VH-VL binders against q9h9l3. Designs and how they scored, part 186

Target 1, 176 residues: q9h9l3
Amino acid sequence: PRKMVAIDCEMVGTGPKGHVSSLARCSIVNYNGDVLYDEYILPPCHIVDYRTRWSGIRKQHMVNATPFKIARGQILKILTGKIVVGHAIHNDFKALQYFHPKSLTRDTSHIPPLNRKADCPENATMSLKHLTKKLLNRDIQVGKSGHSSVEDAQATMELYKLVEVEWEEHLARNPP
Below, E stands for the ipSAE of ESMFold2; O stands for the ipSAE of OpenDDE; V2 stands for 0.75 times the mean of E and O plus 0.25 times the DockQ between their complexes.

## First folded at step 10 (VH-VL)

Design K45 (framework fv_amlenetug; at its last look DockQ between E and O 0.03; V2 from the best seeds 0.00; counts 0 for: pae E 12.3 > 2, placed apart)
Fold by ESMFold2-Fast, scan of step 10:
Structure K45 (fold): chain C 176 residues (1-176), chain A 120 residues (1-120), chain B 108 residues (1-108)
Amino acid sequence: as target 1 above (176 residues)
Amino acid sequence: EVQLLESGGGLVQTGGSLRLSCAASGFTFSNYAMTWVRQAPGKGLEWVSAISYDSDYTDYADSVKGRFTISRDNSQNTLYLQMNSLRAEDTAVYYCAKARLAVAGPFDYWGQGTLVTVSS
Amino acid sequence: EIVLTQSPGTLSLSPGERATLSCRASQSVSDRYLAWYQQKPGQAPRLLIYGASTRATGIPDRFSGSGSGTDFTLTISRLEPEDFAVYYCQQYYSEPETFGQGTKVEIK
């Protein structure tokens, strides 16, 4: 019925001491894991901390990066009206300065049956890396050169698909 | 590899209608925005219309707005342009082109074009 | 809409020479929302450059793009016989997407 996409964003540090998280890359994949969007994004504010070990973003990626205003418009055309899957997705929406309806949002860090399948406490917030290893037997975010938001978005979609039927039925009976 | 083949062009009277088709192959059609660009004989390129990967977003040049409708069938890998209330100035070669992104952007592959001639 | 004006209208050059083509936008299209296309008679356009300076797949390095804001340049460092064609710039910063009127690069 309704179209579904998965998103993962990379943030860099802006503002005082680099404590503000600003969007610097966004990857969106469809239900099958095909990439619909993957662009480096230039924040409107000065980058204080690239956070390269986690973000994978370096100064060279900013040279041809899409300005925030334009990237946001492109991303929102893909997200609007769709079921959007993410991990700790509130952070992605905050970086996008975007409100997505709770009824169309699926956060793999807050799906109790997914934690159950991973032998984790139902209400714990588990990392994407941990859930992917436990449930998909796959290592993501490997090494010290930063994360791939494409890899993370693909893993997030696959994790959601493990509980999709059960969780959609739950949401139909218990609307948010 | 990537192939786009337009069809449906021909001679039409002013005020008439035509439907153009573009058959796509060699890429995952459902993942990219598609566009129509036209070129009048001896003139430059004019963007006509675009459609997002999932048909949720469409856009049109002011010169064709209200008269042309872009659509796509992802199951058949086919792009369409329904042209109504045709005018002499709509005479052009119509190109089907693939956008680089799922939403409209620069056009990385083009078909060979189909000629539409509008006369009174 | 954003109007793109290309200059000169025609460049008459010999193989081996450098070609410099200009594209000016009526409003800023930022640093990155300009593409360049090549079209030969009877053929569809071919994407050369997008993002103002990024070469498309398979495009030789003699083609380069530069510029930002309203002023953009396509440079062909050493013309080869197959480079004689019409060149179009295109902005995709603001809807509707628009093309320049074209610059013809012809043999002298």
Scores: ipSAE 0.482, ipTM 0.812, lowest interface PAE 2.7, mean pLDDT 90
Fold by ESMFold2, look of step 12:
Structure K45 (fold): chain C 176 residues (1-176), chain A 120 residues (1-120), chain B 108 residues (1-108)
Amino acid sequence: as target 1 above (176 residues)
Amino acid sequence: EVQLLESGGGLVQTGGSLRLSCAASGFTFSNYAMTWVRQAPGKGLEWVSAISYDSDYTDYADSVKGRFTISRDNSQNTLYLQMNSLRAEDTAVYYCAKARLAVAGPFDYWGQGTLVTVSS
Amino acid sequence: EIVLTQSPGTLSLSPGERATLSCRASQSVSDRYLAWYQQKPGQAPRLLIYGASTRATGIPDRFSGSGSGTDFTLTISRLEPEDFAVYYCQQYYSEPETFGQGTKVEIK
């Protein structure tokens, strides 16, 4: 692709009973896996549940975190005009209060050739952890200290590269 | 047979405007990105602008940003380039090119070009 | 911006000889996002190779491409009279997409 990035976000719980997912960390990497952006982000609403076991976010990370409006502006500037790769990327865009053009969006949780390479049914939704282990022989999200959005974004880009040529040609024949 | 036919070139004064068109046939136009590439007399190729299959992505060379606008009409199988505030250095043959992919090159089919001459 | 530098500027050879054309990028690009084009006088460019090494439809097997990172090569194994033209490399990895300045292959 001309310019392609991968994004991964970590969310915390806000709203009633902490059930709303709000952005608290965002990492963006380029095609080669170099980090373009990695910031802790202060949600605009009160944090009810840090979800630390999965998010890796602790109260101390919020002390100097970038306010959501500022971070969103920085992130969207990076994403504009680029192909954006993610895993279950709808959740990341929802947390950003933004939806990238479908023609420029790639979701590794919904790529049939990638599932076939992993010996999975084409219509199954597979976790990033499972695909990464099966196809890259790499363990991510290890332990109980939370996910690394940098590690996850890098894995997502590497997974997409496995099917990039085939999938880009498929999308030309079958536009989303 | 894939065909790309550019039109709208000609002689124009510095500061003037032109609109280029590219009529496409022989392929499903709405599946592919389209691009304008130019070549000044005796010079090499310069990428000018690209547009995705659905128009949601557009991009421009720095030398033309703010002056040129790419667009497409998928119902008419036509690509456009609106060129404003033309300068002498915009003098070139302008090629319409079909990308192999929905978003970006490489360019597997090219028109024969239309000459734009910008004079004072 | 990624600058592509082609060498040599002019390659003077006879029909039947092997031509080797070089393209060097100022920054690393994926080998999947490099293309080669042929342009004859008064004609539009023609795609020869994409993805650094994949021949486009209808391109004779005497044309081959190789390379990765910053160094790419177009090889014409046995020049035919119709192969005397200008050749451009192009990266479509990042904006602006850029072309090399060209290598002219001419009759010795």
Scores: ipSAE 0.006, ipTM 0.565, lowest interface PAE 12.3, mean pLDDT 88
Fold by OpenDDE, look of step 12:
Structure K45 (fold): chain C 176 residues (1-176), chain A 120 residues (1-120), chain B 108 residues (1-108)
Amino acid sequence: as target 1 above (176 residues)
Amino acid sequence: EVQLLESGGGLVQTGGSLRLSCAASGFTFSNYAMTWVRQAPGKGLEWVSAISYDSDYTDYADSVKGRFTISRDNSQNTLYLQMNSLRAEDTAVYYCAKARLAVAGPFDYWGQGTLVTVSS
Amino acid sequence: EIVLTQSPGTLSLSPGERATLSCRASQSVSDRYLAWYQQKPGQAPRLLIYGASTRATGIPDRFSGSGSGTDFTLTISRLEPEDFAVYYCQQYYSEPETFGQGTKVEIK
């Protein structure tokens, strides 16, 4: 059986007017929800917008942040060869400037059985917060401190586990 | 309480083999990279080998590459170092060290070490 | 590999004095990946500082780390009798991980 991890990233704004989303934190958990990786990451370009209310990232977090190039190498060592679970995960991969094989990717924002279980339209894109509340009866991304990427990664993994058997069978019959 | 206990050290002849073990407890062993560091008598610390949390990645110092093999059994919370073709310069106390992260990091916990003596 | 050179080789001081230990890297090392260890005779090394300036759990305030690029420093503000030991710097920025040759802090 192939190993499975869940990933969640926080991004800050760089470039002109802070419109470029740059990786500023990455959290990776194993199948059991244990943290394998959780680091603040320093973008190669100057941060214009910390997006703190969403990202939870503050200037102080960047003081000892891991340079992007180094962090990317560490993260890729963890992801390579594994089934990677995430929510709207294309954003995370984009921020990482890394593309994981589609056959080894599980995006909880695009799993119809998961939406069905949550009494949502199967083809709708639901938020991680909404799905977590509906299916796990847990509140995430609350408060004023911004998101917790560890919490989000854990929630994502738990959500996927609810539909893992059904979805893996589906994928086996319908390879991406 | 984190504990690391090395074993398997002893006297061996040049060209011989020895297998070291490190029994870990007090933390989730399978979540952290592990490392062997050695120290020759009266000398400094030398990084020997490292293994990631899931054994997917291993690395070796040039001085031991091709002769030593690092491995782990996460179900037994044990780290291993198979040492073949031993040389006199391999004589050292071998320490088991826990990394702070799954794939890297500083060594926040060390065992007490086990002595390996290679003689002619 | 990145070579770490520590200086001085031996530092002779009295209790109560300030100790300044240097670690120079052969190439630039991110401060996130520089650590300091203390080793007392007959004991295993003990982590003091990581990330160049972060004290490990249980490490007294008199120990501090600083530096960036190729130059890093460990400072002991006021030496205690138990501080006389050998100190090693380590980089885990680039493979292979490497240690400095050590600085011995001995009692004058």
Scores: ipSAE 0.538, ipTM 0.858, lowest interface PAE 1.2, mean pLDDT 95
ESMFold2 (binder alone), look of step 12: mean pLDDT 93; pTM 0.942

Design K46 (framework fv_amlenetug)
Fold by ESMFold2-Fast, scan of step 10:
Structure K46 (fold): chain C 176 residues (1-176), chain A 120 residues (1-120), chain B 108 residues (1-108)
Amino acid sequence: as target 1 above (176 residues)
Amino acid sequence: EVQLLESGGGLVQTGGSLRLSCAASGFTFSNYAMTWVRQAPGKGLEWVSAISYDSDYTDYADSVKGRFTISRDNSQNTLYLQMNSLRAEDTAVYYCAKARLAVAGPFDYWGQGTLVTVSS
Amino acid sequence: EIVLTQSPGTLSLSPGERATLSCRASQSVSDRYLAWYQQKPGQAPRLLIYGASTRATGIPDRFSGSGSGTDFTLTISRLEPEDFAVYYCQQYYSYPETFGQGTKVEIK
């Protein structure tokens, strides 16, 4: 089998009125859910809005955070050549300013068999929280302290494993 | 308890070959980058080679490029260094060390080292 | 490659004194990519500080790191008998990873 990892990123608001999403934390887990990477990342632009309710990021986390350029290099070494699993993963790749081959990308927000298992319309975009609750009977993204990108990456990998055999077979017959 | 145990060192003649091994225990070996660092008698530390958690990336000091090959067997929790075309200046204690990250980072645990002596 | 220069080469001090060790990089290693190691005779190195200022697990608070860019310092606020050793800085910012030549802290 091909090497597979799952990723989840947290973004803060930069730019005018904090409307630009800039990478501020990245977590990557392996197939078994073990953490390979989990670092706070310092954006190159001034942080206007920490979005703490969702990101879990506070000013204290930026003190020794890894500069974006360096973090990007480390992250890309882990992602390159691997099957990368994520949920709405295009947002993570955009924040990383990175192109990952579509043939090696797995987006759990766009896998029809996964929605079918959750009794949801096959072409609907379901949240990670909903799919995790329905299929794994686990509550994630709870409370007011923000989301855990580690927890989200682990849940994403477990969700993908539920449909991995079926979906990989489908992709082999229907290459992107 | 993290343990790293080197083996394979010894006396070898100039131009010869030697293979070092490092047996790892007490952590999930397959999740971390590993490195070899050497120290010549009475001298400081010199980084030799590193390998990522999945063997996709390997790096070498210029002094050993083309002569040394780093590899790992994640199923056996073992790190290797194949040393070819050995020179007198390769004489050193060779340490196996664990990186803090999967692809890079400072070295948080070290083995006791194994002595390699290269003579004519 | 990034060259790390440590100074002084040797510090002769007594227990209870403060030790200040310098590490200068030939080019910037940012504020996060410098580590400090302690090595006692016949032993493997031990990680003390990483990320320029973060103490490794089990390291006493008398050890502190500071600095950014090209100039870094390791401070031992009150030398204990077990602190007499050789100290190495290391950058892990850029390939190849490099170590300084070491500073020996010896008893007077």
Scores: ipSAE 0.151, ipTM 0.715, lowest interface PAE 5.6, mean pLDDT 89

Design K47 (framework fv_amlenetug)
Fold by ESMFold2-Fast, scan of step 10:
Structure K47 (fold): chain C 176 residues (1-176), chain A 120 residues (1-120), chain B 108 residues (1-108)
Amino acid sequence: as target 1 above (176 residues)
Amino acid sequence: EVQLLESGGGLVQTGGSLRLSCAASGFTFSNYAMTWVRQAPGKGLEWVSAISYDSDYTDYADSVKGRFTISRDNSQNTLYLQMNSLRAEDTAVYYCAKARLAVAGPFDYWGQGTLVTVSS
Amino acid sequence: EIVLTQSPGTLSLSPGERATLSCRASQSVSDRYLAWYQQKPGQAPRLLIYGASTRATGIPDRFSGSGSGTDFTLTISRLEPEDFAVYYCQQYYSWPETFGQGTKVEIK
């Protein structure tokens, strides 16, 4: 059977004025929503801005965090050869410094049938929070303490499953 | 409660073969890497082989590479070690252990072990 | 490739004393990829510490791990009777995973 996982990463600000996005947490779930990977990741550069309101990351999480090079190796072993689902997933792949084949990538921010189901314009980029509320009647990313990448990865997989049959058929007829 | 139960150990002649099994319960077996670690009588721990959650990655200690094969059946929650061309040096208690992650250790739960004795 | 050397080979102490066990790696294990195990006679190993300093579930706080690079330490702040056992360090930074030869903590 075809193996599928969903990923969500949290980034912190590094570099001048904290403008560079560096990987600081990664969560990966399987088709059923079970956690396969969830680790805090230590960027190789000094953290200037934790972006805690969005990332949920605090200085204490960095104390026993997995170094970037090692975490990347572990993550890529899970992603390689799989169908990988994410929301605005290009940002996650960029933070991982990784190329994943387009034929095996599913981005829930760019699936027209999913937007249509949510009564949104097909070519609009809708947030994960909005689509999850509209289609799953669930509130995610609640409060000011930051997001849970596990919760986001689970929601992303559930959203994809709503259009999986339709979208896989479309991709088979219209390969990327 | 996490449980790992090894079976299949016993007495075999040098050059013979043996297949070990490890029955897992109390956790979602298909989400974690699994490993075999052995311990010769009165000696320390030696890592033997590991397999990722989905069987895409396997690895072996140099001492057993080419002779041993690790495999798993996620539908039956069972880990296997096929041991061929056995040598006296392979005599040990073989432990089944669960890795903490889908693709890597450390090993957070262990079975009680099964004894393999290889003689001439 | 990565060899772990534990010292001392045997540590003879009385209950209530502090035990300090050393593990040295032949090359850096990135400060986060070292685990410690306890093994009692006739029993399977038990994970004590992983990530060099994180206690595993159910492990008493008298056990602590520290260290970086190639030099790691397991400390038992106040030995209890049940702590007399063999202790192994293990690296999971590079495949193959390797164990140290063990340190036996015995009653004096």
Scores: ipSAE 0.404, ipTM 0.781, lowest interface PAE 3.5, mean pLDDT 89

Design K48 (framework fv_amlenetug)
Fold by ESMFold2-Fast, scan of step 10:
Structure K48 (fold): chain C 176 residues (1-176), chain A 120 residues (1-120), chain B 108 residues (1-108)
Amino acid sequence: as target 1 above (176 residues)
Amino acid sequence: EVQLLESGGGLVQTGGSLRLSCAASGFTFSNYAMTWVRQAPGKGLEWVSAISYDSDYTDYADSVKGRFTISRDNSQNTLYLQMNSLRAEDTAVYYCAKARLAVAGPFDYWGQGTLVTVSS
Amino acid sequence: EIVLTQSPGTLSLSPGERATLSCRASQSVSDRYLAWYQQKPGQAPRLLIYGASTRATGIPDRFSGSGSGTDFTLTISRLEPEDFAVYYCQQYYDSPETFGQGTKVEIK
């Protein structure tokens, strides 16, 4: 088995009417849940909507934030060649403008055994908050001040570890 | 307490080889990038080489590319610098340093350095 | 590579005076990727400031960093006898990581 990390990103609204999702924070944790990366990131475009209720991003976080180009380079040095775990991870890769091989990607929003353990339909897309509460008996994304991408990345890794053996065996027999 | 201890320095002839080691303790070695920085007698600091937390990325100063190889053993908490085709210009104190991040500096802890002297 | 140029090369000052050290980058390094180090004779360098303005653990508040883009400054508000040393700036914005040539702060 390859090295494994979990990622969670926070996005802000840029572009017309704030409809474009641009990277504003990224957290990456290792298999044990230790933080390898956690930085606020300055989008190359003007921020029109901080989406603070969900992102936790405020104007003060942008003052000394890492420029997107530089943050992207650092993040890709951690992700490249590794098994990357995330929840609805296609959104994170899109914000990073990055292609990660499907064979090395693990999306906890689409792992049928994980839903089965949570007594949910196997092919449904369940939220990270719901799966974490159901399977780990832990409340995340609590309150009105926005989500913690560190907390989300840690929860995502722990969820994957519940089905890791079963799912890796499935992928070995059914390569993507 | 974070500690870095270099070893392997000494006197070597032009064209020779040396391997430097750095033993790390007091932090989770496998979570941080590591670097070698050298200082020639009476001169300033020169960055030599860096390695990411998992060895996937290594970088080198142009002056040492093709001659030096950085590596690490995370199971033994040890950083290495293999130095080949040594030149008089490589004479310096070599410092081992810990980066604050998994893939980049700045360098928050330094060893005491090990002297490498290259002579004809 | 990004070249860092420090000025002046030498500052001759007395204890109690303010020291202002400059570091200029050949291209923008953002204010998040500039560090300052202190080195005393016979010793390893010591991290003072990172992210252009954040003091490292244990560093007295008389040390402060500022600047952005290409122009950065280290200020020592009131020199203590132990502050007479060589100071280096360093960028970790782009590979290769580079150091300035150093500014020597010496007793006059």
Scores: ipSAE 0.316, ipTM 0.740, lowest interface PAE 3.8, mean pLDDT 90

Design K49 (framework fv_amlenetug)
Fold by ESMFold2-Fast, scan of step 10:
Structure K49 (fold): chain C 176 residues (1-176), chain A 120 residues (1-120), chain B 108 residues (1-108)
Amino acid sequence: as target 1 above (176 residues)
Amino acid sequence: EVQLLESGGGLVQTGGSLRLSCAASGFTFSNYAMTWVRQAPGKGLEWVSAISYDSDYTDYADSVKGRFTISRDNSQNTLYLQMNSLRAEDTAVYYCAKARLAVAGPFDYWGQGTLVTVSS
Amino acid sequence: EIVLTQSPGTLSLSPGERATLSCRASQSVSDRYLAWYQQKPGQAPRLLIYGASTRATGIPDRFSGSGSGTDFTLTISRLEPEDFAVYYCQQYYESPETFGQGTKVEIK
């Protein structure tokens, strides 16, 4: 299948001491990096910690945010049946309360050829920022005002495209 | 500026066929779901059919299932509605509308509509 | 299918008055899968509100939506001459998507 999207989610802290990660923004881009989805999402639980330094989310973003149930339905329609690319993507799927087939999941934090190209140990989990700087010569997640999930999803897709042919052939011979 | 321009409407006999087109401009057509909504003269709005940004999902109102087919050509920025086995109750202005998202409404931009008249 | 029933069918008011339009769903549209549209004679519909209460881009703040589950309301706080139109509610929770019959807001 040629249908491939990349996802990046931002989470805020809910529950006791803000230790539960709840979806508060989701960005999805297509193969060319065009935005298919980018919405602030209102968690069903009270937000205790906006985690603004990392999430970029502030109280004003929640005023017109899409309720979680509605956002989840929209997101899942985009993800279902497609190859979904992400970085540490298990966190995104957990926040979405969604199980995506392993055979259609591509996690750029666990692709040995990608680490190899970046001159990093194949078994190491490298940050999206590090891989993007090494392989695309681009600085993302700049500053302390929070990350752009659109920027992160775009970088993730571009990183995957560097190893796509090699990794898809590997997966075809070694199905998960 | 977002623009949607419907065409292909006209007079057709009961049992006949007609293909509607909707030419889109001013936005990245291939990134949004599209829909057809109709309105009979003097009546309210009735959703007819929708298609996702990549054509993976299509859906139809029960009144048109098996008779109408929605499709899109992302390379031409065009939405289509193939209407077969037309009935008098299919007489309506047919609106092309853009969904706010890749797979779902609500519908944030609408064309001006094209009139389809089905006569016996 | 989910049936949406709008009331009243016609609302006759003067400029400056408050308009309150109701939309009832035959079953829950989940949390807030409800939109409102405005249609003027000879024109295509225009999205006003989605997610039951979120104002669409460019829509004046005199328009507000409220409600959840099965009972929804569109409120126009101070009618302007351009607000006299037909208003439709729509659910996009489940297929088929359905519209209410419409409420006509006419000048008295």
Scores: ipSAE 0.237, ipTM 0.726, lowest interface PAE 4.2, mean pLDDT 90

Design K5 (framework fv_amlenetug)
Fold by ESMFold2-Fast, scan of step 10:
Order: sequence, then C-alpha cells, then structure tokens
Structure K5 (fold): chain C 176 residues (1-176), chain A 120 residues (1-120), chain B 108 residues (1-108)
Amino acid sequence: as target 1 above (176 residues)
Amino acid sequence: EVQLLESGGGLVQTGGSLRLSCAASGFRFSNYAMTWVRQAPGKGLEWVSAISYDSDYTDYADSVKGRFTISRDNSQNTLYLQMNSLRAEDTAVYYCAKARLAVAGPFDYWGQGTLVTVSS
Amino acid sequence: EIVLTQSPGTLSLSPGERATLSCRASQSVSDRYLAWYQQKPGQAPRLLIYGASTRATGIPDRFSGSGSGTDFTLTISRLEPEDFAVYYCQQYYSSPETFGQGTKVEIK
C-alpha cells in the first residue's frame, strides 16, 4: 500500500504590486491528521503583500522562517513517492516549483464522487470551506484573520477519506 | 514523557557484526526522522546515519557507508542499526536520537547510549 | 562535507561569569541550520538551540544563540554551576550532518 499525506500551503505576494504568489507556509499531515510538517517559509524575494486576511501570515512569522530552498527540500522528501492529497493542489505545487506525478495526486476540488455526496455538480470546482461544511458539518477558515494551513490540510484528508475506497477503485480501473 | 532506550552493544571482534536497537516511547514514532550518533571514548560527537519517518530516505556518514544499515519498524516503535565488517575505529557509545522533523534534524531527544567495543 | 570548528577548546570561568563560544563553518550553513548541544560527563547530549537562535523547550533564557553564514556564537549570560559541560555545534543544512569538536566550559 502506497503512503498518503495531505498538504496545504499559504502564499504571500511578491514582485510588482504583490502579484506573484510565493510560498510562505506549508503544512503536511499524515493519514490520521497528525502534523508531519508545519513551517513558515521565507520567500527569496521581498514580500510586498502578506495577504494576511487569507494567508494568516504576518511579519513576525518571517523572523524564524525557513528559507525557501531548504523548506522545499524538506517538503519534497515528504511528498516524493507518496499519494498527495490537496485542494486545488496545482497552486501548492506551483508555489513549491515542483512536479508531482498525476497518478499519485488527489485533488479534492476535482473528485466527482465527493461533489456528488455534497449535492454539487460532479464537474464543478467547490471550495474547501463549502465541502467541509456540507460533508463534515464543520466550519473552517472562519473570520478575517487568515486561514490555518494545518486546519485546511486536516480537513482535506478527512474529505478524501469519505471517498477513498470508491475513488482508488475508480483510478485503478481508469488510470490517469 | 519521551524515552529512547538503546540495546545490543557489547564486545565484538574486528570483522564481526552487531545489531543495535532503540525502543521509543512517549511520542508518535512514525512521524519523525531518527538518527544514530556515536562518540568514541574521550572524543566528540559523530553523526552516523539517519532515516526518514517512512524509511524512504536513509543517509550514512562516509566512514560507515556499505557496512552499516539503518532501518525502523514503525509498528513496534523501534529503530535499528545493523553494523557489519566492524573496525577498531567503530568503538564508541552509540546514541539513538529523535529528529525534530519527519525528514531532518536537529535532534531534540536522545537515549542514554549503548557501548560498542571492537577489538582484535 | 561541512567542517565545523569550535573555539576555544576550553573555557575556564567562574560561576556568574559570561561564556561566549564560537563555531565557524567551512561553508555557509544559513542562519537557520545550526544547533547547539550541551553534554555533561556520562550523559547524552541535550539540545539547547536550533535554527541558530531558537531556544529548545525547557532551556533557560541565559542561553542564547546568534550568527549567520559561517560564524555562530553561543552565549551563556551568567554561568550557573550546572552549566559547566562540553558544548557542541551541529549543522543540519547539508548531508552529511556534522558536529564541531566541542568546547569544554570548566570551573576555574
């Protein structure tokens, strides 16, 4: 059996007008929801916009933050060769400047049975907050002070577990 | 309370083999990288080997590559070091230590160590 | 491999005095990938500082770490009797992980 982890990243704005998304926090949890990795990450470029309302990141978090190149190496050691679960996970992989095999990637924003259980159109892209409320009866990403990437990664893993058996069987019969 | 208890040390002849064990308790063993660090009598610390939380990554000091093998059993919360082709220079106290992260140090908890003496 | 050189080899000081220990790396280890350990005779090492400047859980505030790049310092602001021990720096930036040779802090 292949090992499985869930990931969620937070990005800050760098570059002109803060339009570039740079990795500033990454959380990875195991199958049971235990935290394997949760570090603030220092982008190599000057931070223009902390995007605190969504990222939860403030200047004080950068004081002890792990430099991007080192954090990337640590994160990739955890992800490589594993089934990686995320929500809109392409954003996380882009921020990590990393390619993960599609056969080992599970994106909870693109799993038709999960949408079906939530009474949503099978091919629609639903937010993590919406799916978690509908299927787990739990409110996440509350308030305007930013999201918790640990909370988001844990919710993502729990959502995947609801359809894991069905979806893994589907993927075995219909390889990506 | 985090505890690491090493065992398996002893006197062995040059060219012989020993397997060290480290029994872990008080933390989620399967979530952290583990390491072996040794200390020769009256000398400083020397990192020997490390293994990631899931055994996917192992690393070795050049002095032990090809002779030592690190492994772990997450179901039994136990770390191992298989030592082959032992040399007099391998004489040391061997410490088991827990990394702070799933894949890397630094090492936040240590066992008391087990003495390995290699003689001819 | 990155070689860590500690100086001095021995510091002879009295309780209440300030101890300043140096660790120099053969190449840059960034300011986040250096740790300091304390070892008392017959005991396992104890983590004091990681990430060059972050105190480990339960470590008194008289211990502080500083530095970046290749030059790092461990400072003990006011030596207590239990602080007389050997201190090691360690880099975990690049494999293989390496330790300095140690600095012994002894009573005058």
Scores: ipSAE 0.330, ipTM 0.770, lowest interface PAE 4.2, mean pLDDT 90

